# VHH binders against Protein EARLY STARVATION 1, chloroplastic (ESV1), part 17

Target 1, 368 residues: Protein EARLY STARVATION 1, chloroplastic (ESV1), of Arabidopsis thaliana (Mouse-ear cress) (f4i9g2)
Amino acid sequence: RSEKSEERRFDQKMSAHGAGIKTSSSAVPFASPKSRFLSKQEKFYPRCTPRLTGPQSRDTPPKRDTGIANEKDWGIDLLNENVNEAGTNEDGSSWFRESGHDLGDNGYRCRWSRMGGRSHDGSSEWTETWWEKSDWTGYKELGVEKSGKNSEGDSWWETWQEVLHQDEWSNLARIERSAQKQAKSGTENAGWYEKWWEKYDAKGWTEKGAHKYGRLNEQSWWEKWGEHYDGRGSVLKWTDKWAETELGTKWGDKWEEKFFSGIGSRQGETWHVSPNSDRWSRTWGEEHFGNGKVHKYGKSTTGESWDIVVDEETYYEAEPHYGWADVVGDSTQLLSIQPRERPPGVYPNLEFGPSPPPEPDLPPDQPQ

## First folded at step 3 (VHH)

Design c48 (from a35 with E98D R99T G101Y S102D S103F Y105S P106G E107Y E108S; framework vhh_4orz_3)
Fold by ESMFold2-Fast, scan of step 3:
Structure c48 (fold): chain B 368 residues (1-368), chain A 122 residues (1-122)
Amino acid sequence: as target 1 above (368 residues)
Amino acid sequence: EVQLVESGGGLVQAGGSLRLFCAASGFTFSSYAMAWLRQAPGKRREWVALIYSGGYTDYADSVKDRFTISRDNAKNTVSLQMNSLKPEDTAIYFCAADTYYDFWSGYSYDYWGQGTQVTVSS
């Protein structure tokens, strides 16, 4: 039940001057005035539509009111069925399934499947759309969009997709994965939004991140984080979290770190602003020189300060944030979808599954 | 209400220097990372330099020994000192606030300026 980001938060609360832990996690003060309600989102995401209450007809398609579908809930098999049907459940609610295909230039193919339902009075509804796109260039896209509302005016929306591109100019394949979800109360000024992304290229370049926003009980909060890896040993990792109340109190915590081969830096700021704009903050930083020396510094608005150089071995182990794969499950099914047959001269199919055997080396007297 | 205004661009001969300024308003400047990006004619935007709220700086390899980014939190400004300019540095230079890294475009940010033109003649 706990979010993986909350479990990860234990490591993020480590002091920047901390004891012997093999992480680069920055100090996050335990005194953060985070409300208990930041962890409760049940009020904002309706668990089921009205038709899930009571008996369902034999011909009613299954429903999923989860955040993000995992592999067993994926629905990719629906894209292989060309079914159009509609019906009425015993409780008077209605449902439908639709499917279609679009074709275009360069072997472009889009196939989609959509299903949805409405309560007998139209006060509740839901839709779920799945699609797959491909062409001869090696482009692939697999996605889903779900949305709905209930009789109290609560609404929710989610989408996730995985995209594979091949750039003709650089002759590089790139993968982008993203997920977005939100829910909003119809009876309160309350809701939440989450966006997650992961991007990769064939050379090991990686970018991951998330943006979150929520509002409950006259409090709003924002959480952003990002990770960047160049595939050559450089890493950039950062987090920025802040919140505010209706009365104008604001507080936050942010940090970043950047390392390459034991050389780099970390820095952060914890801050608080009262309703009359009085600001408190504490900033800290570390510079790692890779020579057994670390410069540690910091200050606060209340007069705390330090600026020291210590003898310390720098150890960096890249600890990931909660990732896209933990949100959407296994995406290997996308990579099993094959493009349409291509004419000679179009890019060969790229697969990021098991590597093919390496090609034989060129003869010793020929340049590569 | 959030606004970033760049200045200091112009035409300069190769080997010359320029200093770009970005004046920020409408947000708590000291709490934001600030960046400079550039877009050359017919090219996509590329990241040039970044300065985090605590003063840590980072640079693209093409500029790291020639350019220096700095900030003045009392004046809500970020500046880019550009030395030993080359014709390849010709671009529109943009100031940006609050870092969101985007694979396709380089860094994507919450707030952008309109840009200032830098032209370096041979």
Scores: ipSAE 0.000, ipTM 0.134, lowest interface PAE 15.1, mean pLDDT 64

Design c49 (framework vhh_4orz_3)
Fold by ESMFold2-Fast, scan of step 3:
Structure c49 (fold): chain B 368 residues (1-368), chain A 123 residues (1-123)
Amino acid sequence: as target 1 above (368 residues)
Amino acid sequence: EVQLVESGGGLVQAGGSLRLFCAASGFTFSSYAMAWLRQAPGKRREWVALIYSGGYTDYADSVKDRFTISRDNAKNTVSLQMNSLKPEDTAIYFCAAALEYPYLYTEDAYDYWGQGTQVTVSS
């Protein structure tokens, strides 16, 4: 099945907007493999969707009207109240709300609030936690974590956080945002996980990415992608997607591109491994010289190969310019966080500072 | 019946290499994700490397490009090749197995554990 390759090719051909490298000529036919070879022993396996829907709908708890419109409106004011209350709704369900305050090294302070509930029969429960964190190193964080589970063992978990890192010695700020979601079945080996992140600084350095994983029935799939911009005209983009079955069949597609002002390269591989460990692959590459010439090459395990130089124009579509006002203004609530007072003459211990938010290469450290 | 047995730990000089092995028995090894987690003195266990049943691997940033995890489903073994070792890599290394999806980066995700093997890296 060439569906994945055709989708990738279509996206490259149609890239007329946004950050990226545009190629509008015959480069596109060689940039994305159009076909796959499967062994005679292989069964047809449909293309995996990175996200499954069944477990998520089963795992979603009943909504409770807490008076909060959305996550951005979850209210930093709630984190300043000391609450500890619980009750029972008219339908027999129960709820609670609590808040707390933690202190740590380097002037670390965490203010948090949590609320949750259970159905009247105990068959489902959910919780939501909001927090703000800060310390003397210029670190500030706002976050929320939500989770739920039912009596069948189904569960789901979501988090998002915004982090500001300010280096007062350099007057630099770095802003990081991430969101993570997962759901799993308690009765089947089925579930999914997604992580998305965005990081940028005052000089235009930007990193974006996502990690996705799912399992349904006897099939598992992974999808990862990343984009990196250095703020100086360089761009790096990559995607790596693959799937497997319990029968031992595996298949995948990966590519990367690196460009600076129309000069750079693209390369990729589409691969398949049968249950008997026979491997098929097709690799391809492009070198863009910025002089109207493009070197295209590739090969497959079935004997196909090419190595040609063509006349083709490539141009770089730059990412939006990030000014300081865009970086700082996007996180007004983060900027309003008041760190603990630092004693005179005490400087942050950056080597043992507070824990940063989860890194793009890792799933959440503390799922509920 | 279920057992994970680590080996290959020891004392090594900074910059050196070690290879850890884990032999598994009592469960369908090929259906489980396998991982290495480590615990330094006075710290909680942290995830180091992961290999899914299909061979996909992932690594903690602190060990990326230095450590390589691999598995042999015919022998029911998983191994961790550790290169360019640093004093900060000193810890007890645990082999662990899980069917728990989708998140496998915390110790509570794992169904089966070995007893651990000590790795000490001299400065």
Scores: ipSAE 0.000, ipTM 0.198, lowest interface PAE 13.4, mean pLDDT 67

Design c50 (framework vhh_4orz_3)
Fold by ESMFold2-Fast, scan of step 3:
Structure c50 (fold): chain B 368 residues (1-368), chain A 123 residues (1-123)
Amino acid sequence: as target 1 above (368 residues)
Amino acid sequence: EVQLVESGGGLVQAGGSLRLFCAASGFTFSSYAMAWLRQAPGKRREWVALIYSGGYTDYADSVKDRFTISRDNAKNTVSLQMNSLKPEDTAIYFCAAQHYDSYLGWSEGYDYWGQGTQVTVSS
């Protein structure tokens, strides 16, 4: 509980009571003018030494860095208020707050609250929507969507969602979290996009990742990463980062690793393309046989090459730093959702509840 | 089989209107952001309009208040209403789909593309 959180709630309450709505102060980070990725890539081109180690010598994606836990308090408590009101301030700006409760088939229930404002000339506006959903399949969902634009032409959009899937017969529970954030400048050719997801099941399966894109001035960059753990010692990790300039220069760096019981592989590529389409590339790989030997190889377009077998113990992280007990402990609001009472003898239709959209890079599901 | 098929292009005089359509098949349309991009002869592809999976819309400054993007999830279609057309709007217009919603709408990062439809605006 911070003073900042209390001040934020006070502003929302004052808006609901007709005391005047302030423009949303939701902290959507705007991209730095200079990408750290761009600076790092410049360091490695055009001179490279042979790469004998894998991803251990590079930046690793954060273990818990999705921002989702920090977003749980974004007005979800407002779902307990049943307020519908609107008004116009003395400066001609308008505001509204509304709430609703929708019921549907298979025990579907949605409680929602929405508030927003608009300047007199419509050049500035903002909207925030919070909801909870449930049905008789054990499905529970919390969500928030915020968007706005200002008179400078800046605009932003963000959403956060947390979902529980439950199979009553198999006792399998899965919690999925996702967030998407976007911002665009009205005064410069600049903007950014971020999507984050985390998926966990009660048996230790974990998937998480992020997709990021940004543009500042005459440069654009993309950063993607993913991690997958099966809960039984298998791990898949990958990253793909690249950038370009309007002059046509492009550069990037990508790698992946896959391991189980000390057996697996790592491989990667660092590449650069000049404005005249000349491509420089350096690839590397490791094969781990689980016998204390590692095959390391690589080559570059400038003629560098290596192919060696070394005595080395394989090291990789076979389990995530953030697991099911942590997820459950951080999902108290989701777990507190009260579904509609199910009449005796009525069974849930497992094919009828809310259908979340397919997730990119989702591994093929094994039947539950 | 994933397909995006554009239609509605043609020749129109300055100040006129056209409506472009894009029919999508082979993927879960409602989960994808849909965009219109254009490419004039000798120029790079330019983002024109975007409609996110959640229904939020965004437009390039050059077409704002003249063009309107909309979608029909029941029919798996996205459309672009183009009003007050100018000679500089002459281009091949492409429909594109992206599962990863992108604010900046550049040609990179789109999962699926149509073949394009020609729009010619005479002065």
Scores: ipSAE 0.000, ipTM 0.231, lowest interface PAE 13.7, mean pLDDT 71

Design c51 (from a35 with A97T G101S S102T Y105F P106T; framework vhh_4orz_3)
Fold by ESMFold2-Fast, scan of step 3:
Structure c51 (fold): chain B 368 residues (1-368), chain A 122 residues (1-122)
Amino acid sequence: as target 1 above (368 residues)
Amino acid sequence: EVQLVESGGGLVQAGGSLRLFCAASGFTFSSYAMAWLRQAPGKRREWVALIYSGGYTDYADSVKDRFTISRDNAKNTVSLQMNSLKPEDTAIYFCATERYSTSWFTEEYDYWGQGTQVTVSS
């Protein structure tokens, strides 16, 4: 293609990163072109659950960054059913429900529930496992893992976890959340994967991020972002988004920013690689001095360049203070986990909630 | 600094087996997903197998039912058991990981080892 057409399409591709790609099949598992903002992302899964009379997988609502816990809530009651049963439906499909309870050292406890089904010919199947874990150190975990395939060959997998534990290095309690989801089409060259994570501690240190990848026929696309806050006014944010075609054309846009109290920098690159490996790029940067002056600079492989200082006020707001109560207030399911009864004299590393530690007991084997 | 060191490669006859190892250091291994990728002479890098931190595995169609990926978090190692090897499996095998996630797309891996050569004779 000509260089003028490449330049125009280059900008179009950057602004419409994967947005024009769709399928007419509701069984095909990929993100809506409208769902490009991770905090309000809507997902599509194939119909992986067979028509069974037994227990079924929960429907998945539109995804939000903090929506992970809400989606896990849909299955939390499964841990209280404590059933082991299996059956075969009239149509020859099968289903099962299992539950278990594992105990270990330092008060370790894992409660889990699993259910699944399979069509008569085995062409469609699904499994869903939920668990909660705890121990005497204050560790608590909630999780889920779901997977399935349908008669059209579509397959999907997801896992979601939130963990409350003591950080060995900071010696503080922290919450970590993560989710990973993947789906692949069996009838067309299409699929997607995403991973989301959030980590918080009692001092306001925060890490958040997501990686998202997808493919539809002749195009693949990637979307990554991360955020880091130190709880003291420092912020690091970045994005990296790019796409490619089977013909070898690639294009992308990436940037990062680092700020503390209105002083910092931003930098980025918009790039394109043709099938013959010829690379075009435009790089840019900003230095913010906090004094009403901003240094802006950049260059492109086609000869554009700029290096100017402008009068511009820098606006930066510190991340809201995340105290311990703020961090755990939205994790009621995680906090509601009841650890194993703790014998007198056993001290946890950290205590959560209003109760004091158990009173020390006399040692069972005293010196003579 | 993230370090990945592969071992276990060598020359083997068609139909034989090899087990590859990857020793990892410089990061919290148990929190990262690990992958094996390969590159045959004159070809692009190809994703082979993936193991998530929780133990879920995924495989390329060309190696399904022949290769098995596993991990040992206590030793910071990931392994690839390769059975029923074919001449087409001849390649340099790389261990790879990325800081935040994993992908079956080879271009997304940020950390790579130097590779270990596997040669399958006919």
Scores: ipSAE 0.005, ipTM 0.280, lowest interface PAE 10.9, mean pLDDT 67

Design c52 (framework vhh_4orz_3)
Fold by ESMFold2-Fast, scan of step 3:
Parts: structure tokens; C-alpha cells; sequence
Structure c52 (fold): chain B 368 residues (1-368), chain A 123 residues (1-123)
């Protein structure tokens, strides 16, 4: 409370000052500190039963939003072979590999490859399907779906796809990428789930996001983030991370920023709830007026508060940083329908998604 | 004041269709993302469909391929076309508006809500 009074006096003094005192954002003590969250760092990754003969399973694309898939990442070379084979290994396990080609209305064509294996007793199995789809509208899709289980009872599933839509009437192109992955332990109460998507068009409209969930015995955690650009200077970025235990303890950290034409806000909350439902919270916010002034405020349940106006330049990223031309180019090498001439767009870096979100703050009653 | 007014709810037989409307006022509609959420008896609110200002749409898995969300910026309305209705779709349907959100799958992150319209699907 005393800090609140002192900050109020300081704020009034600054408001009366003609030139003001400029501060960097790094000098402001209101940003939530980053801390480590242990259960987030432990993701269960089941192991496949090794295949001794026959086709090998390919590496999946990175689990992070880490760039554009290419032919090697997706195993696209296998979509061009016409294979139908199966066999039995010396250990009694079986394997198969097949490929096919389906046709439909409006020039629809699907090329696909599927492979898999199964242990002699069926206690371990895996399957993997890869496909490309196209039609005469310029629609293109690349995809993969994998699943399996091992003799220890572990199981996993994932799917990835990349889609190009082209609207002939509006001469617009839109790219959508998505992935879902999950795994669970057969020997522990443990598992994780991740959903990720990325969508954008030639005019700079962009949406990216991820939802993550994990569980390790008595503890569960969630991480979510999103990023949206309208192509006209509007930006929205946010993260929300929280965890709970079966004993009723919960804690989390979240923030968002919203900007348009140099005007907007940032806000966040770090919170903790004890098993008896007592809640601790620290909230902070910034209002950006677009005139070199920023209003910063916040409060905590322990009585801390601040409310100041500072001289500070507003900075935020309003443009996505990824290569439209590279995404379209990679898709043309296998698909028979040529994409339309690449629309003008941002073409610097192929680093996807917002920077990894900060980890949740340690709860107030935990070690510092 | 932001106001959202839903209409179009009612009683329908399983397999039938309904179209819900939401009339918005008090804000620049074209700049807002609009959503439909529902609450079945005894359950918490769940997200159903979303449409962004730029026309992007997203749907809950339970309604995907059956429901279609659309907007008319000239009329400041958002609508939800519900096809192949099931008894499990019985709920109060809410219109919600948010220019930005912490998470579109979390009902608690929407600040602007309508009063809701009842949809009952008989077997």
C-alpha cells in the first residue's frame, strides 16, 4: 500500500513535468518474471518396437512450431512409389507397405502410402499413412497420420497436414497447417497432448496457436498460446499456462497484448490457489495511447499496487515473419496442379510462432 | 453499451435444422470476432463456433460439418446454421463478442455475452 501511495505521488510529479523522464521497458519492475515449471519439461515419448527388416519409419516433423516441412521431412518420395508388400520378421513380427491412387469429382486425385508393423502377439503395433490430395481448383493437401503402441502399454498418435486453398474468383490463396499429437504411458498415470495450427493468406491475415496438456501422476498442466494479425496493423498475442494437483493446488500465469495503429494494451496475471481455495494474484497492465505515454498499473492480493504514466515508445510486432513463397514452392514439387503466381507478401524468416511463452511463476508458497 | 440479442431458437426434431441469429450493437462489429457457445442443463458453457473479422471460422469437433457460422457486417449480425441436429445439441445458445481473447476454447474469456436462446432437439 505504501508503494501505491509513493507511485501515485511519482505519477503526479511526472504528469506535471513538461519533458518527462523516459524509462526503458527493461527498467520497469512490473513484468512477470520467468520461472521453470518442472512437469512441463517432462514429456513422455514412447518408443516404437524396432523393425529389423522391411521399410523404416520416417522421422516426424518437429513437435515445435519450427518451420516449413519439405519433401524429406514428410517422406514425400514414398508417395510416388506403387508398392504392395508384406512380410514376417524372424522375431515373429509382421510388417506391410502399400500405396494407392484414388480419383473423384472435379479432378480430385489422392496419392497415398501406408506402412506399419505388429508384434507376433499384437502387444506392439504402429501404422503410418502419408498422402497428397489435389483438384482442378488449385486445392492441394499434404498429410501424415501415425499411431502406435508398445508392449509396455504406451500409446501415441499424431497427424500433420498442410493445405493450400486457391479461390479462382477472388484470386486469393490461403495456406493452413495443423498438427495434433498425443501420447500416454502404460505404466504410469502420465500423458501429453499438443494441438498446433497456423493459417495465413496473401494479404497478411495470420492466425497461429497451440493448445498443450500434460499429466504426470497427480499433477496436470495446460499451456495455450495464440497469435493473430489482420494484415492491416491489428495484432493479438497471448499465452495462458496453468497447473493443478489432485490435492487442489492450482497456479498459473497468463498475458496478452492487443494493438492497432500504435494504440493498445498489454495485461497479465500470475495466480495461485491453495487447496483450501485461498487465492493469491498479481495483475498488471499497460495502456498505450500512441502519443509516447504509457499508463502502467497493477495490484496484488497482498496489498501491492502501482499506477503510473511513463514516457515510453510503444513497440510491438504487427507483421508475421515467414516465407509465403517457400511454403508454396515446396508444395509444387510433387503435386500435378501448378499453384497460381505467388502473391506479394512478407518474405524474410521462416521462424514460426511467437517466442516460446514464459514458464509459470513459482507459487507464492513454493521455494524461491 | 455493448448489446448482443439472440433469436431463432426453438423446438426441432432430431435430424432437423435451425438457424440462430445474433444482432449486435454498441461496438464496431466488423472489427470483432464473434462466437457461439452453448450450455446444456447441469453442464458448464462450452464453445461451439467462432468467426473472426477476416472471415476465418473454427468449430468444436462435436458440431464440425453440421454447423456453419457466418456474419453480415452490413447488418451487424452473426448467424449459426445448425443442420442434422441431435438430442445432444439441446442447450441454451449464447452469442459472444471479443476483439481479442486469451483462448477461444474457454468460455470464461469472453466478456460480451447475449442472454441466450433455447434450442431443444427431441428424439
Amino acid sequence: as target 1 above (368 residues)
Amino acid sequence: EVQLVESGGGLVQAGGSLRLFCAASGFTFSSYAMAWLRQAPGKRREWVALIYSGGYTDYADSVKDRFTISRDNAKNTVSLQMNSLKPEDTAIYFCAAEPYSYGWYRPEEYDYWGQGTQVTVSS
Scores: ipSAE 0.000, ipTM 0.170, lowest interface PAE 14.3, mean pLDDT 65

Design c53 (from a35 with A97K R99Y Y100S S103Y E108Y Y109F; framework vhh_4orz_3)
Fold by ESMFold2-Fast, scan of step 3:
Structure c53 (fold): chain B 368 residues (1-368), chain A 122 residues (1-122)
Amino acid sequence: as target 1 above (368 residues)
Amino acid sequence: EVQLVESGGGLVQAGGSLRLFCAASGFTFSSYAMAWLRQAPGKRREWVALIYSGGYTDYADSVKDRFTISRDNAKNTVSLQMNSLKPEDTAIYFCAKEYSGSYWYPEYFDYWGQGTQVTVSS
């Protein structure tokens, strides 16, 4: 029972025909900041640290952390149920499930399923919408959006989508995945926002990234990272994390690396700014020449510095751990979407197409 | 050497309370998030509660409103107050430190302690 808690949750979503979906409120916690690394004070104020000859303090993005593959598989059969039902619980809360099909120009088709619940007074509610889209340009999309609020004013929202872009004439295929999550407190000045994206093409081009923001009362933090592979041996990876307080203290840690064919560079900075604008920083860098020699250099505002050349083999990840073959293998459901039958003699309008998922704008009150 | 030592487990009747303690050493305690995970016989370890260096707390739905995590940076301790215990809470409880080499994710905790057994009778 306890070992099958996730199976039980899945079964509850799939059993809408029997038990119905009944909820008096969503049991959502207050917002959880996802970046704990901004709490590592040792990165900002090293104590008892001798002079270093290179980068010993930097972050590496996780190899796969969007969670999108874990979310898409367990709710997908909802699109095949075609159920419309609603009810009221004994406490006066309501629940519903609805489904539909939307058709449009150039073979556009959207199948969707939505479910939700609301407390009797409307102070607490949740919704979950799943969809698939396709058209005659070869476009396919899977998505989900979940949101809710509770009587304490807490709110949350998350979405993910997976899309296939295909130019049938040029035979270029791209798969893009994205996920966004946020939560806000109704009782505290607190909330967080996270966005992830993964993009892959059939020629080995790969781009991944994340933007994160959080606030807890007097402290705000930001975390961004990206990875880019051109499919031809070039790699770019970077991380930028920083935080601030309402008293004006700021601190951060950032680094990047760029490599191609054993030649490249890494560089980074750990920094701190006091409320009176006094700045401490420690910068470091590596130049890799592809000949078994690495130039390592760095300096700090406290007078530490180094500039050395060492005999060291260059190590970097030239290819993504998760690439085109992997994403195609994991996208069987996206690839199985059946587009509308195209009538004889009707050609697709290749200028018709969905826009890529929009980059989220930061809220007006959230610093960049 | 990073070390985490759990204590406070025991046998308690359903509806009772226990408080678990974790004594930490070998790292800058105040700079890291701390968590409690549990593992019942035959099950995977599951996250229960966490507390960030700035004091923000988060809880698994199964324990929300029953458990409270807290930390004392002066003593390098994290504790878990467990109220309204249920037989389903029976597990070995582990203290965990935020992984020092990767981004946030509950499965990327390192320096697991030996655990402390909690048994809740019916």
Scores: ipSAE 0.000, ipTM 0.115, lowest interface PAE 15.9, mean pLDDT 70

Design c54 (from a35 with A97V Y100F S102T S103T P106S E108D; framework vhh_4orz_3)
Fold by ESMFold2-Fast, scan of step 3:
Structure c54 (fold): chain B 368 residues (1-368), chain A 122 residues (1-122)
Amino acid sequence: as target 1 above (368 residues)
Amino acid sequence: EVQLVESGGGLVQAGGSLRLFCAASGFTFSSYAMAWLRQAPGKRREWVALIYSGGYTDYADSVKDRFTISRDNAKNTVSLQMNSLKPEDTAIYFCAVERFGTTWYSEDYDYWGQGTQVTVSS
């Protein structure tokens, strides 16, 4: 399987010219990585072969890292450079670096470093910003945002961030990582977007997911998936992929599974809608009893139907391959962020924290 | 618990200015891209302006060089400064949290506020 939509088209490893830093992509493809799902429109009119079950959760998703661990050390070094400078390279291209900090309410502090450049003829430009944020609620954030555009209207944007939310009173902590990438054409009706996230808490709750969509020549597609683990043995996984054309054709495939202690279900639907609103679909489901029996059922608009019980062992992944302990170990830079010193007697504005002390001598509100 | 509250709309004559505000709560505001969208009477909602978490901005061609989007992460607010207003700018203006990062599909935003009415007299 070699879907073009899985291809990463950003070169984050290129060396910088004027500033002595690494820069983002030298070229961005604006006519979206073509989805195999899009090109499979006609495959939603399959020859009638009954499908008793859908995608199998036995196909364990590959290990996935947001990838930022390989870049944030570089970005942290930039935050320690308090420089504002600009120049012109030998090829006539221009560059700048700037840095600063923003302060706000409740101990908010943002340290940031930004750099950018323009080609010698002004036909292309790029920027990237790295930041570190914190406040007195235990919030900490590291991030990067990169973007570029050209005179033909082509543009691209990407970001990555990791965030710590901490309730200091309950010692409950949550770490969230996310990445977003987007590109669009100025000359063609084409573009794509990807968003990926991972969320973890100290009690073993885990949520992962991705949203992807794109457009090419009046065709649009969406691909979404999610995984949820409650830290208590419950798991939910799902995928939803669909596409449409401006002429009114739509098609999709979706499934989900839910399990706890060997008992659960899987279900899904493959569907197609023609421009005249004729709908075809095939639905399927599995009910797992945890006793070596699986109930399999389904139907289609073309007359397929089944409802059987089979002898089959239930298999599913009950725990994430990467969890709280792993993310804590991989978030040293985030966890080392030093918040602003809090003055004596000032309390942070926490959702579950202590209320600020009442104003001395303030009269009580009159009852209704 | 995500809440978006728009304000600052009103009646203004052509060529005038207005500044819209959106107060956000219930999520880590500084981590999300924020957008302004509008819906004119009898028309589909359309994207107006976007500001990314790092402060970069993007604008619809119809408002470029007239509107400026900004954010204040300390106050969890996003603002839209509207200059040189035209009757065609008459619409309900909505604040939205980016869902899919697109300027092309208004329906891809996670949350919408109730909106603030902007009326530009000819």
Scores: ipSAE 0.000, ipTM 0.229, lowest interface PAE 14.9, mean pLDDT 71

